# Designs tried in a protein design chat: VHH binders against L-malyl-CoA/beta-methylmalyl-CoA lyase (citE1). Part 1

Scores and structures below are computed, not measured.

Target 1, 346 residues: L-malyl-CoA/beta-methylmalyl-CoA lyase (citE1), of Haloarcula marismortui (q5v463)
Amino acid sequence: MTRLCRTFQTAPAAIPNDNSAKFLVSGLTSKGFQAPDWLVPDIEDGTAPSMKDEAVDNIIEHIPDHADDFAGDILPRVEWAYDDANARERGIEQVTRLAEAVGEELDGFVFPKVGRLDDVRDAAGVIADAERDAGLPEGTLEMAIILETAPGRSDLREICQYATDSRLSGLVFGPVDYTAELGGRTLDGERPRWDGLLEALSNETSAADIVAIGGPFDQLFHERAGVTYYNAEGYADQVAYEATIGIDGSWSLHPKQTEQANRIHMPTVEEMERDLHKIESFNEAKREGTGAVVVDGQMVDEATYKNFANTVKTVRAIDETHPAQTEAYYDDDLLARARDVELIFG
Structure headers, positions and changes below count from the first letter of each chain, unless a header shows other numbers; antibody chains are not in Kabat numbers.
F stands for the ipSAE by ESMFold2-Fast; E and O both for that by ESMFold2, at different seeds; each is averaged over both directions (binder to target, target to binder). V2 = 0.75 x the mean of E and O + 0.25 x the DockQ between their complexes.
Where letters were taken out, [cut] stands.
The coordinates of atoms that the task and the answers printed are left out; those that the model quotes come from them. Centres of patches stay.

## First folded at step 4 (VHH)

Design a02 (from a01 with T102W; framework vhh_7pa5_2)
Fold by ESMFold2-Fast, scan of step 4:
Structure a02 (fold): chain B 346 residues (1-346), chain A 125 residues (1-125)
Amino acid sequence: as target 1 above (346 residues)
Amino acid sequence: QVQLVESGGGMVQPGGSLRLSCAASGFTFSSYEMSWVRRAPGKGPEWVSTISSSGGSTSYADSVKGRFTISRDNAKNTLYLQMNSLKPEDTALYYCARGFKWYYSGTLRYGMDVWGQGTQVTVSS
């Protein structure tokens, strides 16, 4: 039941330019592997204080023109903070205006700087109130939150437990604000790692069957003498580590990061061939009345079968949303097998 | 798979000329701005020139303006750099780069991706 979210791309909803909606529209009209699974029009930290009203206006103007053609989910990041009443008031107004004007086209909202469970419940209540006031069906707008405060980290388990029967569908790590909250320091340019927090995030979100998304990689470019080079290796290393520990997706700050993370979070051809072979072999043995199966020296039981099934389920989710991506990434025969295979324990 | 393969470098005397070529594959070449970037021994990368996707607009670093000419052939997926009146200071490894625009830290920026090993240009007497 976990939503598809290989990529969480923030795009400023307004920039100081003749076309202030340029990056919002670029995100909404993205194609191929540059199309994020979750597009996050950003009113909060990505948008200047003087432009936040323009950001809301841009979302209202441009979402209806593009939402039907955008395959992924659209979740604006509004203003919020557990310890700032003014930010909360602005966030409530932003959610209310957006739900009223374009709530039918949106998939949900992202709330930054959340506190303990009660603050998360308050944020969910803001969406519920906006749905009711806009005449939208209850539960049509979901919520993702950014885990970036000490009280939010303290209540991580409780927040994820709440998610199992609520509109909360994802947790995103915010390392910059979290480091600041803890009084952490960046010495000699060394980026904070937070490996232990990422493992805890993976554990609790997996237990709740909701999306876990890693933090942004802000060493996006190497710049020398006015020339900018994309830092592909640094981002690939972070995304691969996230995938290795069970994090579902990655925060992207640029279409090049989105393209890279979308590919890395796809099962490889080798993984797909391996896991399909094991599923097919188990299915055949079960139909023939064989209770225990050994495939390539590995015992396959219900628990290990479910692990192989996760590979197929991931590909099917990507295929349903982005068939052009799966068709470009896998050969025709392999993709057909993934589409057609029966999942007995899935 | 995006590939950019530079060629045409070599050794020339001051005042000489060279024409660099860049063969592009794995993307729609005609849809992208293209640039030349160079890196001299012991120095960081220096942007040299950019050409628009259609070829209708070009720009140059002050150090090469009037001496170098960037051009492209979209039918052949090839980028060129004509280098005239070469100076010892032009000695560098020259890279072909795919251009892009982005918004970062509140500012609209222009940059490029660099793929491949480059082609060496040495200007010496």
Scores: ipSAE 0.006, ipTM 0.317, lowest interface PAE 9.8, mean pLDDT 86

Design a03 (from a01 with T102F; framework vhh_7pa5_2)
Fold by ESMFold2-Fast, scan of step 4:
Structure a03 (fold): chain B 346 residues (1-346), chain A 125 residues (1-125)
Amino acid sequence: as target 1 above (346 residues)
Amino acid sequence: QVQLVESGGGMVQPGGSLRLSCAASGFTFSSYEMSWVRRAPGKGPEWVSTISSSGGSTSYADSVKGRFTISRDNAKNTLYLQMNSLKPEDTALYYCARGFKFYYSGTLRYGMDVWGQGTQVTVSS
């Protein structure tokens, strides 16, 4: 995993409100666990058709004021579709304008509704052209894409292989558009699970060492005991499942979801204590001239060591970007151990 | 604790009027956008109206625009919905909600982190 992305927060870049940039500015000024790893100012599906020009204008106006204080990455989602020439043309204009005006403050762009590998190459070319026209160094702006079309799914492996030596740094699952593309139906409230697709996404992105992000959870409220409230449990269940199968991060639609996903994608105190103890014990045994050790009845070899090292690496990545989050979540001693421990393998 | 309590519902004939009230407690009411959301029997929730924290801007669902008026009194921690020219289709349980509308995937959605118990409005067939 090259990049930290526990949370992929889309925020409409313009809404019909007295302050149309309200959600954009809220995302850029978020604090603590509500600060996403990736903020995605949304020009595409999250922004009404009549508001898309205002969305671009809001990004240009507000990002320079806040980007230096925002610890995560900022990647606007532009318009695009493999089968819609008008959407592609609008997306090219949006990328060109944003790269010229605020390209130094942006980390990349998100392209929705991508087709086969050639369409992904076309999208990468749009960013390359915009960098050149704006006078930015080549390779300054990254690309993430949304996996949400039948041709995109068909070329998943080829797309991830392309990512190994390109600006493509992440794949995000778009279940709503994907289900519609396949003619899938929601029967009696049963939404499609796409467990096989999520496992394939996890596998191919892991092989390419790029970020995999799950789909959005748009059931923001539910009823329990006759009261309607924020659906914290439903979102937590989805995020936990994503983490279980090796998906790196989760799509969030609101700061409350970002806070939950940021916490769930962090190693627990129990996991940290367990894995640090095993690493420290193995390191000491290795310095004393043994290549294998038993810790708490378990054999620790190079393969199991690398698994424990992943916990430490994850915490270090979070700590590098969001030290306030790690300091709030772990006690001082445990965090110091994670910062200082030597990783012999991994 | 944070609480929203609706009142003012009841039975009314088509073409009649009702004024709903929502009393808020346990939070700084003047800092939040407030919404009215309704749920007809057997249907999912439908967003009705939102008012900004200051009361300076309002928005309405197309189905109620021109007939309903949302307002607030920050000094009294109270939200109101004036409903005029009521139709049988307006029959629903009406909720006061602390939250906001947002757009996702081309669709208007609403995010609510505190809801009231609701007040029933029945417009005779």
Scores: ipSAE 0.000, ipTM 0.265, lowest interface PAE 10.5, mean pLDDT 86

Design a06 (from a01 with K101E T102Y; framework vhh_7pa5_2)
Fold by ESMFold2-Fast, scan of step 4:
Structure a06 (fold): chain B 346 residues (1-346), chain A 125 residues (1-125)
Amino acid sequence: as target 1 above (346 residues)
Amino acid sequence: QVQLVESGGGMVQPGGSLRLSCAASGFTFSSYEMSWVRRAPGKGPEWVSTISSSGGSTSYADSVKGRFTISRDNAKNTLYLQMNSLKPEDTALYYCARGFEYYYSGTLRYGMDVWGQGTQVTVSS
């Protein structure tokens, strides 16, 4: 089981407004299903070029006031690019400042526009250097990277293999920069889907036991008869597709998207009832005797049992981090069964 | 929990008047743009009116200009819609909606949600 990351919510750390930290503070204080698993204060593409220093200052100012009450993980997205030395230099400065000032409250950093494996190693080295300089224990800060360049895609397998013994804990898909990198064109308004890349991402991250996160859905609102509505249907379709191919979580640009993705990435009541029934039936059969176990016409062995156990483990991970969410989503009896059931295999 | 509770609907004859109210709770009402949206049977939603967070700016759909007035009382966390010279075509379920700000592609943008079950307005002789 990977880390809990149903939602990867970027929040611009500074916007051109009287309250420049408005969206950062909103992300840190969201409640219920709008609380993201990973909050990503954004210094990079989500923040205007002139606001980058203010973004760092806002993170330093506001995170200490909220980190203890924020149940998820906090990973700022810094500036970086494998082919831009100036962006690299700014990113190193941002990581250094943030680790020194608020490294105890942070869980890691997100690096965009990574190149091949050696560039990923360089990014990991930046975090390691910042930990040492700030006096933090080695390995306290993790790394996620955005897969959004041709060299990064070329080294996807090598990068995920590196992740098995490193601070790299997640890969996030960046379709806009990836499409631009490849020279892709928008024809007749068609969005590229990258289904083959998403399947490859799911495969390689699953092999490495790290999180895979889909790309952002930027059509947050649509207009009908002069009224602007939240585009719930479009986002739900994307998140459901991501879940069906084994992507662990979804990128969110707003608490309303976070609410949907958190719910869609939870095992359904039907899935919970099905998998708990199979586990409980197997456990009971083993207590009563050592016959072959068949539940609903299906033979249950160790491998099959572990698949059902994954549903329970996922719910337990959500429950540990966000008990209010599990209590709101599942009925009391079903949740109690998930909490209490013995997992013989797994 | 954010809640918007509409009231004041009912049956009225053509040319009559009704005043709708929307009681807001669970958020800082004075910080949000508010709107009225209506939905007639078998038709899509139609935006009716919007009021700024301070109450200093209002806008109306062409179909209701000069007949409807949107207002708010930030001290009471309440939104109002005064409907005059009602027509059979005004028959609809009326919803109170809260505005949202979001930042994307270097621009501060606005959207809104439709909340609750609404309040029914029927204009019939």
Scores: ipSAE 0.187, ipTM 0.542, lowest interface PAE 3.5, mean pLDDT 87

Design a09 (from a01 with K101E Y104R; framework vhh_7pa5_2)
Fold by ESMFold2-Fast, scan of step 4:
Structure a09 (fold): chain B 346 residues (1-346), chain A 125 residues (1-125)
Amino acid sequence: as target 1 above (346 residues)
Amino acid sequence: QVQLVESGGGMVQPGGSLRLSCAASGFTFSSYEMSWVRRAPGKGPEWVSTISSSGGSTSYADSVKGRFTISRDNAKNTLYLQMNSLKPEDTALYYCARGFETYRSGTLRYGMDVWGQGTQVTVSS
């Protein structure tokens, strides 16, 4: 069973401001559709080099005040790189400090710039050591990694196979660092398209039953006639494409993007009505002694039933984590049916 | 739910004055930068003015500077635009807009994410 992650929201854990934790606290206190499934307090690339210690301090100070009220998962992004010993050393210290101080409130860690499978194992070992040192139960802290290096891409299948019996629960695409690693260029404003990479990511994570997250959409605003406004359509187009190819969730840089991605990754009212009708019709036919039934010209048997059951399971997972979102999105009768329907298979 | 409701528009002769109001609800008004944006018939949106969350700083488009004044009352969750010396060129649908900030590449940047249905201002002789 894949974990719920429609949205992977990075929030800089410290900024140069009188309230340096303002984006961290904003992420922790967002309501309704702006509440992310995974909040990622960012110590790495989202936080200036001079602010990294303050970022750790802000996480330690603010997470205990909000973790019990925050419905999603909290996974700080620490420093790491497969080819930078100094970054690795800082990351080890960050994981150690955070696990000791707030490990009971955290759900895991995000490691950037991972190398081959052995480097991923090393990162998992850092979390295991920190759990032991902090007195936390073994396996309580999960790991997500950012796929953004050539060696990481080379070992994609091996890394996902490792995930089956490990703390690794998600892979996130990092297009900017990946393009730089390969020596890729933006020519005449043309950005590289990594559609083949995203399809491979979707395939390997699906085979391992772990979360796949797309890359960030950094065109947050347009400017027209001196007016800066939110680029809703550009982000929606990217999230819809990700959903179309089986990517489970989207990277968000702000609660406004989180709101869109949370909605787009939910089954629509039409999908819910369709799939509930098919499940209910099959359940009725099964009670009457029929093993297969045709509903709206489509054969429903055990195999196709499981596909429709996935829609209900997704809604139930969202409902368990974010009941305010499901109550706002579905009418009371439809939501009650999704909550109460018997799933005979799956 | 987030709502911005503009009022105070109408018809006025050149040289006249109007005061626009924007009633905000469904969010912590005092935490957001607010702006006025207008759209003239057949044209794209034009930014008019912005005010900081505290009201401590304001900025204006060159076309309205010295004639328009933006202000806010955080206790009443209300944004204002005082428009003086109105010209036919000021004829437009005026929108109240909520701003939000992002931090990226070492810089704070501001943009707008919501505005109301607007209030029509017509300046004609």
Scores: ipSAE 0.337, ipTM 0.672, lowest interface PAE 2.6, mean pLDDT 88

Design a14 (from a01 with S105H; framework vhh_7pa5_2)
Fold by ESMFold2-Fast, scan of step 4:
Structure a14 (fold): chain B 346 residues (1-346), chain A 125 residues (1-125)
Amino acid sequence: as target 1 above (346 residues)
Amino acid sequence: QVQLVESGGGMVQPGGSLRLSCAASGFTFSSYEMSWVRRAPGKGPEWVSTISSSGGSTSYADSVKGRFTISRDNAKNTLYLQMNSLKPEDTALYYCARGFKTYYHGTLRYGMDVWGQGTQVTVSS
């Protein structure tokens, strides 16, 4: 996995409000489990057409004040589309302005509605040109793309192969635009699951060692008898399914979704205790001259050890970026063991 | 380019009527649920109404039930809101939004997929 991304939180960079940067600043100043791994200031679909320039201005104004205190990565979503020259021209201008003004504080850019591999290469070239023009070191700014077009799906393997030696570090699924692209219909409120696409996404990104992120869950709230409830169960079901099939992270549209996804993508206390016990037992057996041990009826050897080591590596990555989250989630003894244990394999 | 453009707002007396329109382009309009959301001066956004992709089911906020009617014309890629018996408290900027099925309150900006720039409705005597 190239980078930590349990959560991909889009936040509109400008809204029709006296404080148009309210949600951008809220994202940048988020704390605890509400702090996303990737914050995505949104200039594209989350921001009204008349407010795109204000969105860019808000990013330039507010990011320098907060970037040093924000533990995660910041990647604005610019305008783009493989089949819309005007959107591409606006996106080029947005990337150029942002790289010049705040490129030292940014970690990359998100490009929506990408086409085939050549379109992805074009987007990467826009970032490369902006880096050069702004005097930033080559390769400073990364790229994530949204997989939400038929041409993009067709070239999924080629795009992920390109990612291996490029600035492309993540692929995000965009089900709403993808369904529209295919002429799919929402019948009686049913949403397509896209299980086959998600498995393909997980497979190709895993082969390329880049981040795969699921699509947004836009049923944030429901009302009963005039009371608004957060739809925690629906989002938890989606995030758990994504984790089950090897998707690295989840798209979040709200701090409560970010909080849930950050927690669900962490190894549980039970998983941590189980995997640490197996690692510790194997390490002790190896020091005593034994190459294998049975723990709770399960054989632990080099191959199975590497699976348990992945749990520890995941916790260490989270701990490095968000120590407040690991300290709140795990008890002190368990976390100390995860920090200190020797990983012989992996 | 996915775009929503609202129109039909204006100034009206209490008890009057207005019909809002939303022209959709750049996507298959007939495949999406559509909503109207409003923002009154000094208040957060309030969900007003939702219509299914086929137009077969509609839902409304309690504050507008019986007075407002949401409809759509999939052949024209247009969403409508017929507003009758308007009250001063209906004064707001009205937005057309794509992809919403259920009620939402206070944090609609995070849940928005596509929305327009809004059309102003002022109800005053």
Scores: ipSAE 0.000, ipTM 0.114, lowest interface PAE 16.3, mean pLDDT 84

Design a15 (from a01 with S105G G106S; framework vhh_7pa5_2)
Fold by ESMFold2-Fast, scan of step 4:
Structure a15 (fold): chain B 346 residues (1-346), chain A 125 residues (1-125)
Amino acid sequence: as target 1 above (346 residues)
Amino acid sequence: QVQLVESGGGMVQPGGSLRLSCAASGFTFSSYEMSWVRRAPGKGPEWVSTISSSGGSTSYADSVKGRFTISRDNAKNTLYLQMNSLKPEDTALYYCARGFKTYYGSTLRYGMDVWGQGTQVTVSS
């Protein structure tokens, strides 16, 4: 993992309420496992058309009060679309205002509905212009994009190759807009699975060493005997599948989803004990001049060592950002070993 | 960590009264809407009553309106249900539940999570 993003939590930056910033502030003041790695104040689809200016105003007002205490990254989702000049114009204004007012507190921006590579370059240029105008150092603000259009999917490889030497740090899958653009139908309750797209996303982002985030799970609640309950099982199934194919993190629409995804994307106590033992045993044997070792019936060479090292690197990344989460999840001895072990093969 | 513990149930004759309590721990009680839900033998859960985070607003199921009163003490992290004029039909396991509100896009949604172990109320002669 190059950078930490187990959870991508969108929160509407303005809602039709006396306190329109309520959910923005709730996200910024989240604690424990409900604290997302990436908080995404949403100006785009999560905010009503009449409230978009208020959403920008709320971000400007509340981010400075909370950014220093928020451990994760903050990336507002602005308006954009490769095929809508009016949305692009509004997005440029939003980026310009936010960079000028709170650019020192923000970590980047999320652009929805991107087209081909040239449209992604245009979006990156909007951020670069806003940085320059605000007097921020070049590269201060990162970019993540939502993969949710046919042109964007067509240029997936080219976009990820561009990311290797640009401000583009992550790709997020948007299944709802993507399905709509393709004219996909829901038959007999069947949901599109997008297994092939998710494998391609995992492959291309891994080749470019950038973050891949899965799509939102919109079946937040289910009914049981007339009572509405949080759908924990459905979300857990999606997050587990994402993790098994190399997707780095999950889109969250709710603090309960953030808590689940943060936990599922952490190595278990059993995994940590297993992988630390293998690393420690290999390190000892390597100091004695042995290149390959058999530990608990498994051959450990440089390639398999790197797999175990990824477990430790993931825990270290979480620990650096959210020490309260690691301290709550692992016992003191296990966490100390993870912090202190030497990784001789990266 | 997050826990709800109900108490105050028991056996009572028709027309009698009981007061249920729910002790909350592991979360900021004063920030959450709270509800009582009951489950009669062989039936699914039935919502009974809800109280807002401040205690300023309450709502009741038609079957209990005028007989039951929900209240809370945020200083003590405790939810109450005063049950008067009890009927045999009120026989059930009573659960304390934590409410939540969230958005999906611009749509406001409501739900309940964190249920206690329940307290048994039996109304019989």
Scores: ipSAE 0.000, ipTM 0.201, lowest interface PAE 16.4, mean pLDDT 86

Design a16 (from a01 with Y103W; framework vhh_7pa5_2)
Fold by ESMFold2-Fast, scan of step 4:
Structure a16 (fold): chain B 346 residues (1-346), chain A 125 residues (1-125)
Amino acid sequence: as target 1 above (346 residues)
Amino acid sequence: QVQLVESGGGMVQPGGSLRLSCAASGFTFSSYEMSWVRRAPGKGPEWVSTISSSGGSTSYADSVKGRFTISRDNAKNTLYLQMNSLKPEDTALYYCARGFKTWYSGTLRYGMDVWGQGTQVTVSS
């Protein structure tokens, strides 16, 4: 059972403006399909070096006012790097301050630029130390990491295996830093898609039953004659591809991208109707003493039943967190069936 | 289905006034920044004005500052543009657009993703 994360929205925790917390507060107060599953107040790459202390201060000030009304999870992205002791030191300080001040409202932390498995264990230890020092129960704060280094890619399997019995709940792909780490080049505006890496990420996280999240789509807008247009088609194409290969969620840089990704990562009406029909048919046959059922030419047994049950479980997870989204997306009758159906093998 | 429908355009003499309206449907209007954009014959689109989701912040193109006022009524899902002291140069097809702002590559940008069909404003004697 993976956690709900259709969208991983980074929001700079401080920007150069009279109200430096504007985008943080915008994320925390988002509504409908623009509400991300994971809001990531960003202290790292999204925040200027001179503003990182202000970013921490803004998180401490604003999260208590909004966390109770924010349905998703809140995981600040702190500073870190496997090969930079100064970044590690700043990250430890940031985690310590945030856990002490607002750890009860936070769901975890995101660590960028992780190295091999031992570096991931070190990051987990930073959270464990901060929990202890803040008086929080062990395991209160989860961890997600960004897969964006050569050593991290090398230990992908080991890291995901470690996740099955640890606070590590998700892996996020960071293509920009990964490309730079490998000495990759952007030619004529073309960036590598990393399709092979995304398939490997999907495989290893699925084997470990943890969340996999794709990389950001940074072609947000087109400009013509002083007018800026949102690139909806480009983002939708990327998110659809991620979904087709088993990636659970998408990185969002903007509420409009969050809206698209939240919708695309939901089971379709067609998928829901199909899987509910198979579950309901099997349940009826089971009550009548029949062990196996053929529905639409397909044998439904315990193994295939569990697969159909995953669709229902996904919808229930979304419904529990964002009932307004499920109510807007599914017909009343279909949603009621998903809410009420008995899951014998799920 | 997301839809924006503009109205209120027409012919007016220089120095006159017009009030444009835009009826929004198919989305949570109160959650979005909204904009007005115009296109004059033979010219590209020109951004005119933007209003924040709450109505608390507004911005205007230099060519219309002091003459145009953007406003909204979230209870009615309606966007307005009050145009005063109209000039022949204001002659254009005026579009209502669903807009938003974002922090992108160190710059604050205004993005627009849904547009209405437009309403014609002609200023002539």
Scores: ipSAE 0.012, ipTM 0.391, lowest interface PAE 8.5, mean pLDDT 87

Design a17 (from a01 with L108I; framework vhh_7pa5_2)
Fold by ESMFold2-Fast, scan of step 4:
Structure a17 (fold): chain B 346 residues (1-346), chain A 125 residues (1-125)
Amino acid sequence: as target 1 above (346 residues)
Amino acid sequence: QVQLVESGGGMVQPGGSLRLSCAASGFTFSSYEMSWVRRAPGKGPEWVSTISSSGGSTSYADSVKGRFTISRDNAKNTLYLQMNSLKPEDTALYYCARGFKTYYSGTIRYGMDVWGQGTQVTVSS
């Protein structure tokens, strides 16, 4: 099973404000459904060029105060680009400083704008060097990468195969930079959907047993009668589509999106009741020496059982990290069944 | 179900003080950042101040910095705005808003999903 990542929330690590760490601290102190599974303090595109050093300083200052209370994973997005040596040098410096100062509190790093497989290996090597220099155990820090370049897309399968026995644990889709790479255009406000790429991403990450995360939804606001409103429906539609095709999580740009994506990526009460009933019925039949059973008109065999088991595994992963969320969402009886049921296959 | 109710507005002379309150209900108040937004007669809404969910960080519009203080009491589900050294230019309808902000590509964007009905502040002699 992949690691838990229903939400990938980027938070700029420094902003031009009296309290430049405001969004970083807000992310680190988030509660309930607004707490992301992966918090991504952003040094790269979310942080102004003049503030990148301050972003690193803010991460070093504030993460130790909050990491023990933050249930999810913390992965800073550093600077990187396969075709920009200066960005690469800054990224190496950022990884080195962060691993030395707060590597014990971090779960990994996010690398943007990766190239082909060799560039991904180079990025993994940067983390390995930083671990060694900081005295951290090998493999302590994971890596996620953003799929947002033509060479990265070309090597998607090779990159995911590499992930099978490496620190690479997740791939995140970056549609804005990817569209720009391909020379794509936004005409009349309509953006490319990349449905075929998202299916390919889901396929290759699933084959490698790593996390797939969709792209950001940047139509955050709409205006009516001079008032700015949150675009809840647009984001919910995107997240639901991602879940439907097997994408594990969604990129969020603030707590409102994190709350929606966390909820949508949870199995519904109906799905849980359905899938638990199928599993329990099959388990009974197996104890009685039968290899298949019909439950509510559906044949349940080993293949279909594994599909139902995925629902239970997802809930168990959420429950382990965020028991308050599962307890708020599921009835006590249903949750107890999910915790206790024997999974024969899967 | 989700509701914000402002109070504490009124008439005050230049240089005076007022304390606005906002009572929140129907949601987990301690989980949201909160803002004050004002609307002067004949113009659009202007952001005044924001406070983080914990109360640990605050921000202010340049026009009110040093004069206004935003605070919250999560145990009472109440947001406050202490307004000192009031000017005629501060005359406006003041709204409590359950809000959020996003920093994207060098730009801070503010959004509100729940607004109160507002409380009128008039600064005149």
Scores: ipSAE 0.000, ipTM 0.222, lowest interface PAE 13.8, mean pLDDT 86

